VH-VL binders against p04169. Designs and how they scored, part 31

Target 1, 76 residues: p04169
Amino acid sequence: GLPDGVEDLPKAEDDHAHDYVNDAADTDHARFQEGQLCENCQFWVDYVNGWGYCQHPDFTDVLVRGEGWCSVYAPA
Short names: E, the ipSAE of ESMFold2; O, the ipSAE of OpenDDE; V2, 0.75 times the mean of E and O plus 0.25 times the DockQ between their complexes.

## First folded at step 22 (VH-VL; framework fv_retifanlimab)

Design y1 (at its last look DockQ between E and O 0.82; V2 from the best seeds 0.73)
Fold by OpenDDE, look of step 22:
Structure y1 (fold): chain C 76 residues (1-76), chain A 123 residues (1-123), chain B 111 residues (1-111)
Amino acid sequence: as target 1 above (76 residues)
Amino acid sequence: QVQLVQSGAEVKKPGASVKVSCKASGYTFTSYAMNWVRQAPGQGLEWIGWINPNSGRTKLDQKFKDRVTITVDKSTSTAYMELSSLRSEDTAVYYCARESWDFWSGYDYFDYWGQGTLVTVSS
Amino acid sequence: EIVLTQSPATLSLSPGERATLSCRASQSVSKTGYSYMNWFQQKPGQPPKLLIHGASNLETGVPSRFSGSGSGTDFTLTISSLEPEDFAVYFCQQRYKYPYTFGGGTKVEIK
C-alpha cells in the first residue's frame, strides 16, 4: 500500500533509477516491450492523477508516472 | 545450454552487401535482445547495435544508421545483420552477443557470444 | 561517445603475480550507485568472455582471483595471482549511454 507521507513525495524525473522514463515511449532500452508500463508493474500502487507509488526499493523516495517504465519492470 | 552459432566467413568486394546470421538455441529467443559487435584484425571491439527479437525494436550506432539492418526470424530463432556499401575498413570478425541482465540490479550485460564471422572486403 | 582508455597496452608478468588493469572513461559512467562498466577476457580465435559486470560483480563461473573496482571515470580489473590460462587480452565496456563503447584492450602476456 501507500506509505505514510506519500503526499510529500516528489515526482520522479527521467533517469531516476534503472533507466526510468516518465513516458515509456521515450525509452530506448533493449528489454522494453510494448504495453509495459509502471501502472501494470507488480510494484505499482496507484495514487493521484496518473502518478503512483513504486514499491521497488530504488523508487520509494518519489512518485512515478503510470505511463512510465524502467528496466526492473515486472508484470503484475 | 545456450549456444549462438553464426554463418561462415564471407569475402566481398567494395560496394557489395553482406548478411551474417546468428542462430540461437538453449533459451527463449524472444526474451533476450541480441547485439552485434565487430572487431577489425588486431583491433578492439566496436558495438553495432541490438534488436529485441520479440518487438523487432532496434538500436544502432549512428555510424551505421545508413548501412546496417538488423532483423530476426522468430521461427528459426535466428538474428541477422546486413551491412551494405561495404568498404575495406568493414573487414572484421562480426559477433552476435546475447544481452542478459542481473536480476538483482536489473542492469544488462553480454553473457553469450557467437563464434564470430569473418567478413573480408577487398577489391 | 564515451571513450574508454585502457592502460597499460601490454602487461608482461609471470604466473603467480598480481595484475592490475586500468580503464578510464572520458566521462562518468556511474549513476544512482551503479557503474555501467563491464570487463571481458578474449583469447586468440575466440569471442570475448564476460568476467565482470556492474564494475564489481563477478560473473558466474569466473574464478575468484578476478575482481573489479571503481566508479565514475576510473575502473580497475585485478587478477590477484595469474594462472597460465589468464594470459589474454582484456577489454572494458561501458553501457552508460549509446553508443556502447569498448576500451582498446590490455594484453596480459607471459614474461
Scores: ipSAE 0.839, ipTM 0.944, lowest interface PAE 0.5, mean pLDDT 96
Fold by ESMFold2, look of step 22:
Structure y1 (fold): chain C 76 residues (1-76), chain A 123 residues (1-123), chain B 111 residues (1-111)
Amino acid sequence: as target 1 above (76 residues)
Amino acid sequence: QVQLVQSGAEVKKPGASVKVSCKASGYTFTSYAMNWVRQAPGQGLEWIGWINPNSGRTKLDQKFKDRVTITVDKSTSTAYMELSSLRSEDTAVYYCARESWDFWSGYDYFDYWGQGTLVTVSS
Amino acid sequence: EIVLTQSPATLSLSPGERATLSCRASQSVSKTGYSYMNWFQQKPGQPPKLLIHGASNLETGVPSRFSGSGSGTDFTLTISSLEPEDFAVYFCQQRYKYPYTFGGGTKVEIK
């Protein structure tokens, strides 16, 4: 679930952690496969307007973009 | 067990091409990127590029962009690297290396390597 | 392109001694507390063998006398007490930015 204070979390910038990008189309990571997005990752919790909370420990301080991607992507 | 078995040594003339194969076994071939790295005699290692075997996407070091083609055959779990317009300085051992990662940290690393293929370019 | 400079080029030591190998990157290879630095061992006629990933994480089956440390631009591989099988060439590798690059190597040889 969504943490207390989620409304105060800043939006992640590209390169926040784990090769994160706000737009999956911007990655050139070898492991990326078309269709992988934060919003279909096992760590995703939907929040608002295309932003969500990532449950991965290294993303607890930010909101992530649903159309984003990172190297710790895991399908749900 | 994970194994990467490469094709045998090649002797080529300047201007020719060479195609090195790397047959993978013991894992799901399409789930791991395959890298190519070379090592000139008595020298260090030089990354050439990778292929994502599922999508066919590649990334090459710019210095090889015009001369290297990396491909896969999913049906035989085999990766190929073709180097064209060979020069004497292309004499090296060419390695394939599987790129793996740590689930939590996302760190990528080359965990398994082929035995190497010596390509000798001489007239 | 990120250049990795390894020093010394050659380290002449006896079995039982401690080896300290340096790798310096031309720019930081760390993001958000993570270091994209790997270490490999290579013996004559063999492919490289992974020892350390992520600067400090020991690969399965690698003896505990090997350890890695460092962040940013400065990284170290340490062999706490050299065994006869440890005399080899050691390479660092960065995977922070394309192209992936390797250091020139440190040869650890018998004094």
Scores: ipSAE 0.556, ipTM 0.880, lowest interface PAE 1.9, mean pLDDT 93
ESMFold2 (binder alone), look of step 22: mean pLDDT 91; pTM 0.918

Design y2 (at its last look DockQ between E and O 0.74; V2 from the best seeds 0.00; counts 0 for: pae E 3.9 > 2)
Fold by OpenDDE, look of step 22:
Structure y2 (fold): chain C 76 residues (1-76), chain A 123 residues (1-123), chain B 111 residues (1-111)
Amino acid sequence: as target 1 above (76 residues)
Amino acid sequence: QVQLVQSGAEVKKPGASVKVSCKASGYTFTSYAMNWVRQAPGQGLEWIGWINPNSGRTKLDQKFKDRVTITVDKSTSTAYMELSSLRSEDTAVYYCARESWDFWSGYDAFDYWGQGTLVTVSS
Amino acid sequence: EIVLTQSPATLSLSPGERATLSCRASQSVSKSGYSYMNWFQQKPGQPPKLLIHGASNLETGVPSRFSGSGSGTDFTLTISSLEPEDFAVYFCQQRYKYPYTFGGGTKVEIK
């Protein structure tokens, strides 16, 4: 679930970790598959306005965009 | 065990095209990107590009954008690299290399390589 | 492109000696705590063999006498005590950005 203080988390920038991009369409990573998005990743927890919390250890300090992607994507 | 077996040596004339194959086995072919790298005689390694066998997406060094085509045949678990408008400086051993994925860090490396295919371009 | 400069070009040593190989990048290849630097060993007539990924992570099956260190622009491959089978060419590679690039290699040869 959402952590305490989630409302105070900043939005992730591109390259936050693991080749993260706020728009999956921007990635040129070899691992990327079309249709993979943060919002359908197993680490995703929806928050507000298309942004959510990523339960992966390297993203606990930011909000990630539902339409984003990173190389540690895991299908839900 | 993972194996990448490439096609045999090629001898071509300048201006011709060559298509090298790389047959993969021992793993799920569509789950790993396949890279192509070449090495001129006595020289270092030069990355050419990769293909995602599942999506067909490719990334090439801009140096080769007009001459290289990378493709796959999923039914045979085979990757192909075609190089056109061959020049003498294209003489090299061409390797396919699987791009592994580290499950802990999420980063990857070329962990398995084909045996190489010598392409000789000469008049 | 990111240029990787390896030094020395040739390293002449005897079995049992320590080998220190350098790879310098023209710009940083590290971000978010990870270094996009790999090391390969290559012997004549063979493809490169992955030794180290992420600057310091030993690939499975690689002897513990091999180790990698560094971050940013400066990286080192160390062979603590050379075995006869370690005499080969070693390449560094960056995967920080496209195009992926390799160093020119260091040949470790027997003295």
Scores: ipSAE 0.765, ipTM 0.931, lowest interface PAE 0.5, mean pLDDT 96
Fold by ESMFold2, look of step 22:
Structure y2 (fold): chain C 76 residues (1-76), chain A 123 residues (1-123), chain B 111 residues (1-111)
Amino acid sequence: as target 1 above (76 residues)
Amino acid sequence: QVQLVQSGAEVKKPGASVKVSCKASGYTFTSYAMNWVRQAPGQGLEWIGWINPNSGRTKLDQKFKDRVTITVDKSTSTAYMELSSLRSEDTAVYYCARESWDFWSGYDAFDYWGQGTLVTVSS
Amino acid sequence: EIVLTQSPATLSLSPGERATLSCRASQSVSKSGYSYMNWFQQKPGQPPKLLIHGASNLETGVPSRFSGSGSGTDFTLTISSLEPEDFAVYFCQQRYKYPYTFGGGTKVEIK
C-alpha cells in the first residue's frame, strides 16, 4: 500500500535512479522492451492522476509516472 | 547454459565490408540486449554499440554511426554486425556480448561473450 | 565520453602475492549509491570474462580471492593471493554514460 506522507513526495525527474524516465518512449536504455511501464511493474502502487508510489528501495523518496520506466523494471 | 557462437575469421582488403554473426543459445534471445565490442591486437577494448533483439532498436558509439549496421534475426537467435569501408586500423577481434540484468542491484554487465571473430584488413 | 585510466599498466608478481589494480574515471560513474563499474579478466586468445559487476559484486563462480571496491571516480580490484590461473589482463568498464568505455588494462604477469 501507500505510505503515510505520500501526498508530500516530490515527483521524480528523469535520471532520478536506475536510468528512470517519466516517459518510457524517451529511454535509450538497452534493457527496455516495448510495453514496459511503471504502472505494470511489480513495484507500482497506484496513487493519483497517473502518478504512483514505487516500492523499490531506491524510489521511496519520490512519486513516479505510470507511463515511466527504469532499468530495474519487473513485471507484475 | 548461455552460449554465443560467432562466425569465423575474415581477411579483407581496404574499402571492403565485413559482416560478423553471433548465434545465441541457452536463454531467451529477445530478453537481453546484444553488444558489440572490438579489440585491436595487443590493445584494449572498444564498445561499438548494442541492439535490443526484441524491438530492433540500436545504439552506436558516434565514431561508428556511418559505417556500422547492427541487426538481428529473431527466428535464428542471431545478431549481426556489419562494418563498411574497412581500413587497416579496423583490424581487430570483434566480440558479441550479452547484457545481463540484476533486478535487486540494478547493475547491467556483459556477462557472456562470444569467442571473437578476427577481422584482418590488409593494406 | 568517460575516460578510464588503469594503473599500473603492468604488475609483475609471484603466485601467493596480493595484487591491487586501480581504475580511475574522468567523472563519477556512481548514481544513487550505485556504481556502474565492472571488471573483466582476459587471457590470450580468449574473450573477456566478467569478474565483478557494480564495483563490488562477484559474478557467480568467481573465486572469493577477487574483490572490488570504490565509488565515484576511484575503483580497485584486489586479488588477495594470486593463483597461477590469475595471471592475465584485467579491464575495468563503465556503463554509466554512453558510449560505454573500458580502461586500457592492467597486465598481471609472472615475476
Scores: ipSAE 0.201, ipTM 0.785, lowest interface PAE 3.9, mean pLDDT 89
ESMFold2 (binder alone), look of step 22: mean pLDDT 93; pTM 0.944

Design y3 (at its last look DockQ between E and O 0.84; V2 from the best seeds 0.75)
Fold by OpenDDE, look of step 22:
Structure y3 (fold): chain C 76 residues (1-76), chain A 123 residues (1-123), chain B 111 residues (1-111)
Amino acid sequence: as target 1 above (76 residues)
Amino acid sequence: QVQLVQSGAEVKKPGASVKVSCKASGYTFTSYAMNWVRQAPGQGLEWIGWINPNSGRTKLDQKFKDRVTITVDKSTSTAYMELSSLRSEDTAVYYCARESWDFWSGYDYFDYWGQGTLVTVSS
Amino acid sequence: EIVLTQSPATLSLSPGERATLSCRASQSVSKSGYSYMNWFQQKPGQPPKLLIHGASNLETGVPSRFSGSGSGTDFTLTISSLEPEDFAVYFCQQRYSYPYTFGGGTKVEIK
């Protein structure tokens, strides 16, 4: 679930970690597959206005975009 | 066991094209990107590009954008690298290399390589 | 592109000696706590063999006498005690940005 203080988390910038991009369409990573998005990743927790919380250890300090992607993507 | 078996040596004239194949076995072909790397005689290694066999997406070194085409045949688990407008400086051993990744960090690396294909370009 | 410079070009040593190989990048290849640097070993007539990924992670099956260190622009491959089968050419590679690039290699030869 959402952590306490989620409302105070900043939005992730591109390249926050693991080749993260706020728009999956921007990635040129070799492992990316079309349709893979943060919002359908096993780490995803929906929050507000298309942004969510990522339960992966390297993203606990930011909000990520549902339409984003990173190289530790794991299907839900 | 993972194996990448490449096609045999080629001898070409300047201006011709060459297509090298890399047949993969021992793993799910569509789950790993395939890279192409070349090595001129006695020289270092030069990355050419990769293909994602599942999506068909490719990335090339810009210097090869007009001459290289990377493709796959999923039915035969084979990747191809075609180089056109051959020059003498294209003489090299061409390798295919599987791009795997560390499951803890998620970062990629080349873990298995083909045996190499010598392409000789001479008039 | 990021240029990788390896030194020395040739390293002449005897079995049992320590080998220290350097790889310097023209710009940093580290971000988000990870270094996008790999090391390969290559013997004549063979393709490169992965030794180290992520600057310091030993590939499965690689002897523990091999180790990698460094971050930013300076990286080192160390062979603590050379075995006869370790005499070969070693390449560093960066995957920080496109195009991926390799160093010129260091040849470790028997003295």
Scores: ipSAE 0.826, ipTM 0.942, lowest interface PAE 0.5, mean pLDDT 96
Fold by ESMFold2, look of step 22:
Structure y3 (fold): chain C 76 residues (1-76), chain A 123 residues (1-123), chain B 111 residues (1-111)
Amino acid sequence: as target 1 above (76 residues)
Amino acid sequence: QVQLVQSGAEVKKPGASVKVSCKASGYTFTSYAMNWVRQAPGQGLEWIGWINPNSGRTKLDQKFKDRVTITVDKSTSTAYMELSSLRSEDTAVYYCARESWDFWSGYDYFDYWGQGTLVTVSS
Amino acid sequence: EIVLTQSPATLSLSPGERATLSCRASQSVSKSGYSYMNWFQQKPGQPPKLLIHGASNLETGVPSRFSGSGSGTDFTLTISSLEPEDFAVYFCQQRYSYPYTFGGGTKVEIK
């Protein structure tokens, strides 16, 4: 679920942590597989207008883009 | 149980090409990136590039970008590295190395290596 | 690209002594509390063997006398009490940015 204060979280920039990108098409990480997105990751909690909350410990301070990706991606 | 078995030593002349194979066994081939690394005699290690065996995506060190092609054959669980326009300074042992990772930290590392393939380039 | 400088080039020690190997990066290879530095051991005629990933994480089957430390640009591999099988060449590797690079190595040899 969404944490208290989610409305105050800033939007992540590229390279926030774990090779994060706001657009999955921009990654050059070896482990990326086509179709992997934050929005289909098991850490994803939908929020607003394509932004969500990532439950991974290293992303609790930001919103992430649903079309994004990072190297700690885990399938839902 | 994981094994990476490479093709045998090669002797080549300058200007030729070489294709080194790396046959993987003991794991799901398409789940791990395969890297190529070389080591000139008595020298350090130099990363060449990787391939994602599932997608076919590659990344190469820019110094090799126009001479190296990395491919896979999923049906035989085999990765290939082809180096063209060979020069004497390409004389090295060429290794394949499997890339593994830690789930939570996202750290990546080479956990298993092939035995190496000596490529000698001499005129 | 990130240059890794290992020192000393050769470390001559006796069994039972402590070995301290240095690896310095030309720019930080750490971010957000993570350090993208690995250590390998290599013996003649063999491929490298992974000892440590993420600066300090010891690989399964590697003896506890090996340890890694450091962050940013300065990293250390320590062997607390050298065994005969530890005399080898040691390489550091950064995975912070492409291209991935290795240090030139430190040869640990019997005095």
Scores: ipSAE 0.601, ipTM 0.903, lowest interface PAE 1.7, mean pLDDT 94
ESMFold2 (binder alone), look of step 22: mean pLDDT 91; pTM 0.923

Design y4 (at its last read DockQ between E and O 0.88; V2 from the best seeds 0.80)
Fold by OpenDDE, fold request of step 24:
Structure y4 (fold): chain C 76 residues (1-76), chain A 123 residues (1-123), chain B 111 residues (1-111)
Amino acid sequence: as target 1 above (76 residues)
Amino acid sequence: QVQLVQSGAEVKKPGASVKVSCKASGYTFTSYAMNWVRQAPGQGLEWIGWINPNSGRTKLDQKFKDRVTITVDKSTSTAYMELSSLRSEDTAVYYCARESWDFWSGYDYFDYWGQGTLVTVSS
Amino acid sequence: EIVLTQSPATLSLSPGERATLSCRASQSVSKSGYSYMNWFQQKPGQPPKLLIHGASNLETGVPSRFSGSGSGTDFTLTISSLEPEDFAVYFCQQRYKYPFTFGGGTKVEIK
């Protein structure tokens, strides 16, 4: 679930960690497959306006975009 | 077992083109990107680019953007690297190498390699 | 591009001796606790063989006498006690950003 203080988390910038991009279409990572998005990742927790909380340890300090992607993507 | 088998040695004239193949077996071809790397005689390794066989997306070193084309044939699980406008400096062993990763850390690496294809460019 | 400089170019040692190979990057290849450096071994007439990924993670099947360390710009591959089959060329590779680049290699040869 969402952590306390989620409303105070900043939005992730591109390259926050693991080649994260806010728009999956912007990735140039070899492993990316079309249709893979943060919002259908097993670490995704929906929050507000297309942004969510990522339960992966390297993203607990930011909000990530549902249409984003990173190299530690894991299908839900 | 994973195997990458490349096409045979090539001898080309300057200005010609060469197309090297890499046939993959022992795994799901579309699940792993394929890299191309070359090595000039007695020299180090040089990454050329990769292709994602499923999406067809490619990434090249900019130095090769005008001369290299990487493709795949999913029906035969084969990756191809075509290099045009050949120069003597293109003389090298060309390798295909499977893109893989550690599921725990997320680190990326080349785990399996083809046996290499010698391309000799000489007038 | 990130330039990787390996030293020494050639390392002449005897079986049983310790080998220390250096790889220095022109800029950091580490971020957020991750170090994007790999090591390969190459023998004549063969393709490179992956030894270590992420600076210090030994690949499955690689003998424990091999180890990797370092972060930022300075990385080391160590062979604690050389075996005859360890005499080969070793390459470092950064996966931090495009284009992926390799070092010039260190040849470990028998004295």
Scores: ipSAE 0.884, ipTM 0.956, lowest interface PAE 0.4, mean pLDDT 97
Fold by ESMFold2, last read:
Structure y4 (fold): chain C 76 residues (1-76), chain A 123 residues (1-123), chain B 111 residues (1-111)
Amino acid sequence: as target 1 above (76 residues)
Amino acid sequence: QVQLVQSGAEVKKPGASVKVSCKASGYTFTSYAMNWVRQAPGQGLEWIGWINPNSGRTKLDQKFKDRVTITVDKSTSTAYMELSSLRSEDTAVYYCARESWDFWSGYDYFDYWGQGTLVTVSS
Amino acid sequence: EIVLTQSPATLSLSPGERATLSCRASQSVSKSGYSYMNWFQQKPGQPPKLLIHGASNLETGVPSRFSGSGSGTDFTLTISSLEPEDFAVYFCQQRYKYPFTFGGGTKVEIK
């Protein structure tokens, strides 16, 4: 679920943690597979307008973009 | 049991090409990137590049001047590295190495290596 | 590219002694509490063998006498009490930025 204060979290920038990118098409990480997105990751909690909350401990301070990707991606 | 078995030693003339194979077994071939690394005799290690065997995506060190092509054959679980326009400084042992990772941290590392293929380039 | 400088180039020690191997990066290889530095052991005629990933995480099956430490630009591999099988060359590797690079190695040899 969404944390208290989610409405106050800033949007992540590229390279926030774990090779994060706001657009999955921008990654050059060896493990990326076509179709992997934050929004279909097991850590994803949907929020608003294509932004969500990532439950991975290193993303507790930001919102992430649903079309993004990071190197700790895990399928839902 | 994970194994990476490489093709045998090669002796080549300058200007020729060489294609080294790396046959994988004991794991799901398409789930792990395959890397190529070389080591000149008595020298250190150089990363050449990787291939994602599922998608065919590659990344190469630019120093190889686009002389390297990395490919896979999914049906035989085999990776290939072809180096063209050979020079004497290309004399080295060429290794394939499987890229694994830690789920939580996202650290990536080479956990299994092939036995190496000596490529000798001499006139 | 990120240059890794290992020192000393050669470390001559006896069995039972402590070995301390340094790897220094030309720029930080750490971000957000993670250090993208690996250590490998290589014996003559063999491929490298992974010892440590992420600066300090010991690979399964590697003896506990091996440990890694450091962050940023300075990293250390320590062998607390050398065994005969530990006389080998040791390489550090960074995976922070492409191209991935290795240090020149430290040869640990019997005195």
Scores: ipSAE 0.666, ipTM 0.917, lowest interface PAE 1.3, mean pLDDT 94
ESMFold2, look of step 22: ipSAE 0.629; ipTM 0.908
ESMFold2 (binder alone), look of step 22: mean pLDDT 91; pTM 0.911
OpenDDE, look of step 22: ipSAE 0.847; ipTM 0.947
ESMFold2, look of step 23: ipSAE 0.593; ipTM 0.906
ESMFold2 (binder alone), look of step 23: mean pLDDT 91; pTM 0.909
OpenDDE, look of step 23: ipSAE 0.854; ipTM 0.948
ESMFold2, fold request of step 24: ipSAE 0.659, 0.645, 0.631; ipTM 0.917, 0.913, 0.909
ESMFold2 (binder alone), fold request of step 24: mean pLDDT 91, 90, 90; pTM 0.914, 0.910, 0.917
OpenDDE, fold request of step 24: ipSAE 0.881, 0.883; ipTM 0.955, 0.955
ESMFold2, last read: ipSAE 0.531, 0.645; ipTM 0.896, 0.915
ESMFold2 (binder alone), last read: mean pLDDT 91, 89, 90; pTM 0.916, 0.908, 0.916
OpenDDE, last read: ipSAE 0.878, 0.884, 0.884; ipTM 0.954, 0.956, 0.956

Design y5 (at its last look DockQ between E and O 0.77; V2 from the best seeds 0.00; counts 0 for: pae E 3.3 > 2)
Fold by ESMFold2, look of step 22:
Structure y5 (fold): chain C 76 residues (1-76), chain A 123 residues (1-123), chain B 111 residues (1-111)
Amino acid sequence: as target 1 above (76 residues)
Amino acid sequence: QVQLVQSGAEVKKPGASVKVSCKASGYTFTSYAMNWVRQAPGQGLEWIGWINPNSGRTKLDQKFKDRVTITVDKSTSTAYMELSSLRSEDTAVYYCARESWNFWSGYDYFDYWGQGTLVTVSS
Amino acid sequence: EIVLTQSPATLSLSPGERATLSCRASQSVSKSGYSYMNWFQQKPGQPPKLLIHGASNLETGVPSRFSGSGSGTDFTLTISSLEPEDFAVYFCQQRYKYPYTFGGGTKVEIK
């Protein structure tokens, strides 16, 4: 679920952690597979207007974009 | 047991091509990128490129872009690297290396390497 | 591309001594607290073997006498007490920016 204080989290920028990008189309990471997005990741919790909360420990301080991707992607 | 077994040594003349194979076993071939790295005799290591075996996407060092083709055969779990227009400076041991990751640290690295394939280019 | 300069080129030491190997990058290979620097060991006639990933994370099965440190442009591999099997060439590698690059190596040889 969404944590207390989620409304106060800043939006992540590209390179926040683990090769994160706000648009999956921008990644050139070797492990990227077509169709992988934050919004279909195991850690995704939907929030508002295409932004969500990532439950991975290294993303608990930001909101991530649903169309984004990072190198610790795990399928739902 | 993860294993990468490469094709045997090659001797080529300048201008020829060489195709090195790397047969993978002991893991899900399509889940890990395969890298190619070379090492000239007595020299350091030089990254050539990688292929994502599932999607077929590749990335090459631009110095090799016009001369290297990296491919896979998913049915045999085998990666290939073909280098064309060979020159004497292409004499090197060519390695395949599997790219793995640590979920908690978030880092990627080359964890398993093939035994190497010596390619000698001489007149 | 990012150039990695290793020093010294050769380190002549005896078993039991401490080895300190340096790797300097031509630009930062660290961002947001993450350092994209790996260390490999290579013995004659063998492929490289991963020792350290992410500057300081010891790979499974690597002895605890190996450690890595540093960030930004300056990285160090330390072998606290050399064993006979540690005499080899050591390479640093950056994976921050394409193309991936390796340092020229430091040969640790028996004195």
Scores: ipSAE 0.363, ipTM 0.859, lowest interface PAE 3.3, mean pLDDT 92
Fold by OpenDDE, look of step 22:
Structure y5 (fold): chain C 76 residues (1-76), chain A 123 residues (1-123), chain B 111 residues (1-111)
Amino acid sequence: as target 1 above (76 residues)
Amino acid sequence: QVQLVQSGAEVKKPGASVKVSCKASGYTFTSYAMNWVRQAPGQGLEWIGWINPNSGRTKLDQKFKDRVTITVDKSTSTAYMELSSLRSEDTAVYYCARESWNFWSGYDYFDYWGQGTLVTVSS
Amino acid sequence: EIVLTQSPATLSLSPGERATLSCRASQSVSKSGYSYMNWFQQKPGQPPKLLIHGASNLETGVPSRFSGSGSGTDFTLTISSLEPEDFAVYFCQQRYKYPYTFGGGTKVEIK
């Protein structure tokens, strides 16, 4: 679930970690497959206005965009 | 076991084209990107590009953007690298290399390589 | 592109000796706590063989006498005690950004 203080988390910038992009369409990563998005990743927890919390250890300090992607993507 | 088997040596004239194949086996072909790397005689390694066999997406070194085409045939689990407008400096051993990754870090690396294909360009 | 400079070009040593190989990048290849540097071993007539990925992680089956270290722009491959089969050429590679690039290689040869 959402952590305490989630409302105070900043939005992730591109390249925050693991080749993260706020728009999956912007990635040039070799492993990216069409349709893979943060919002359908096993680490995803929906929050507000298309942004959510990523339960992966390297994203616990930010909000990530549902339409984003990174190289530790794992299907839900 | 994972195996990448490449096509045989090629001898070409300047200006011609060459198409090298890399047949994969022992794993799910569409699950791993395939890279191409070359090595001129006695020289270092030079990355050419990769293809995602599932999506068909490719990434090339800009150096080769006008001369290299990377493709796959999913039905035969084979990747191809075609190089056109051949020059003498294209003489090299060309390798295909599977791109694997660490599931925890997401970091990618080339874990399996083909045996290499010598392409000789001479007039 | 990121230029990788390996030194020395040739390293002449005897079996049992320690080998230290350097790879320097023209810019940092580390971000978010990860180093995008790999090491390969290559013997004549063979393709490169992955030794180290992520600067310090040994590939499966690689003897423990091999180790990697470094971050930012400076990386080192160490062979604690050379075995006869370790005499080969070693390459570093960065995957920090495109195009991926390799160092010029260090040849470890028998003295």
Scores: ipSAE 0.810, ipTM 0.934, lowest interface PAE 0.5, mean pLDDT 95
ESMFold2 (binder alone), look of step 22: mean pLDDT 91; pTM 0.922

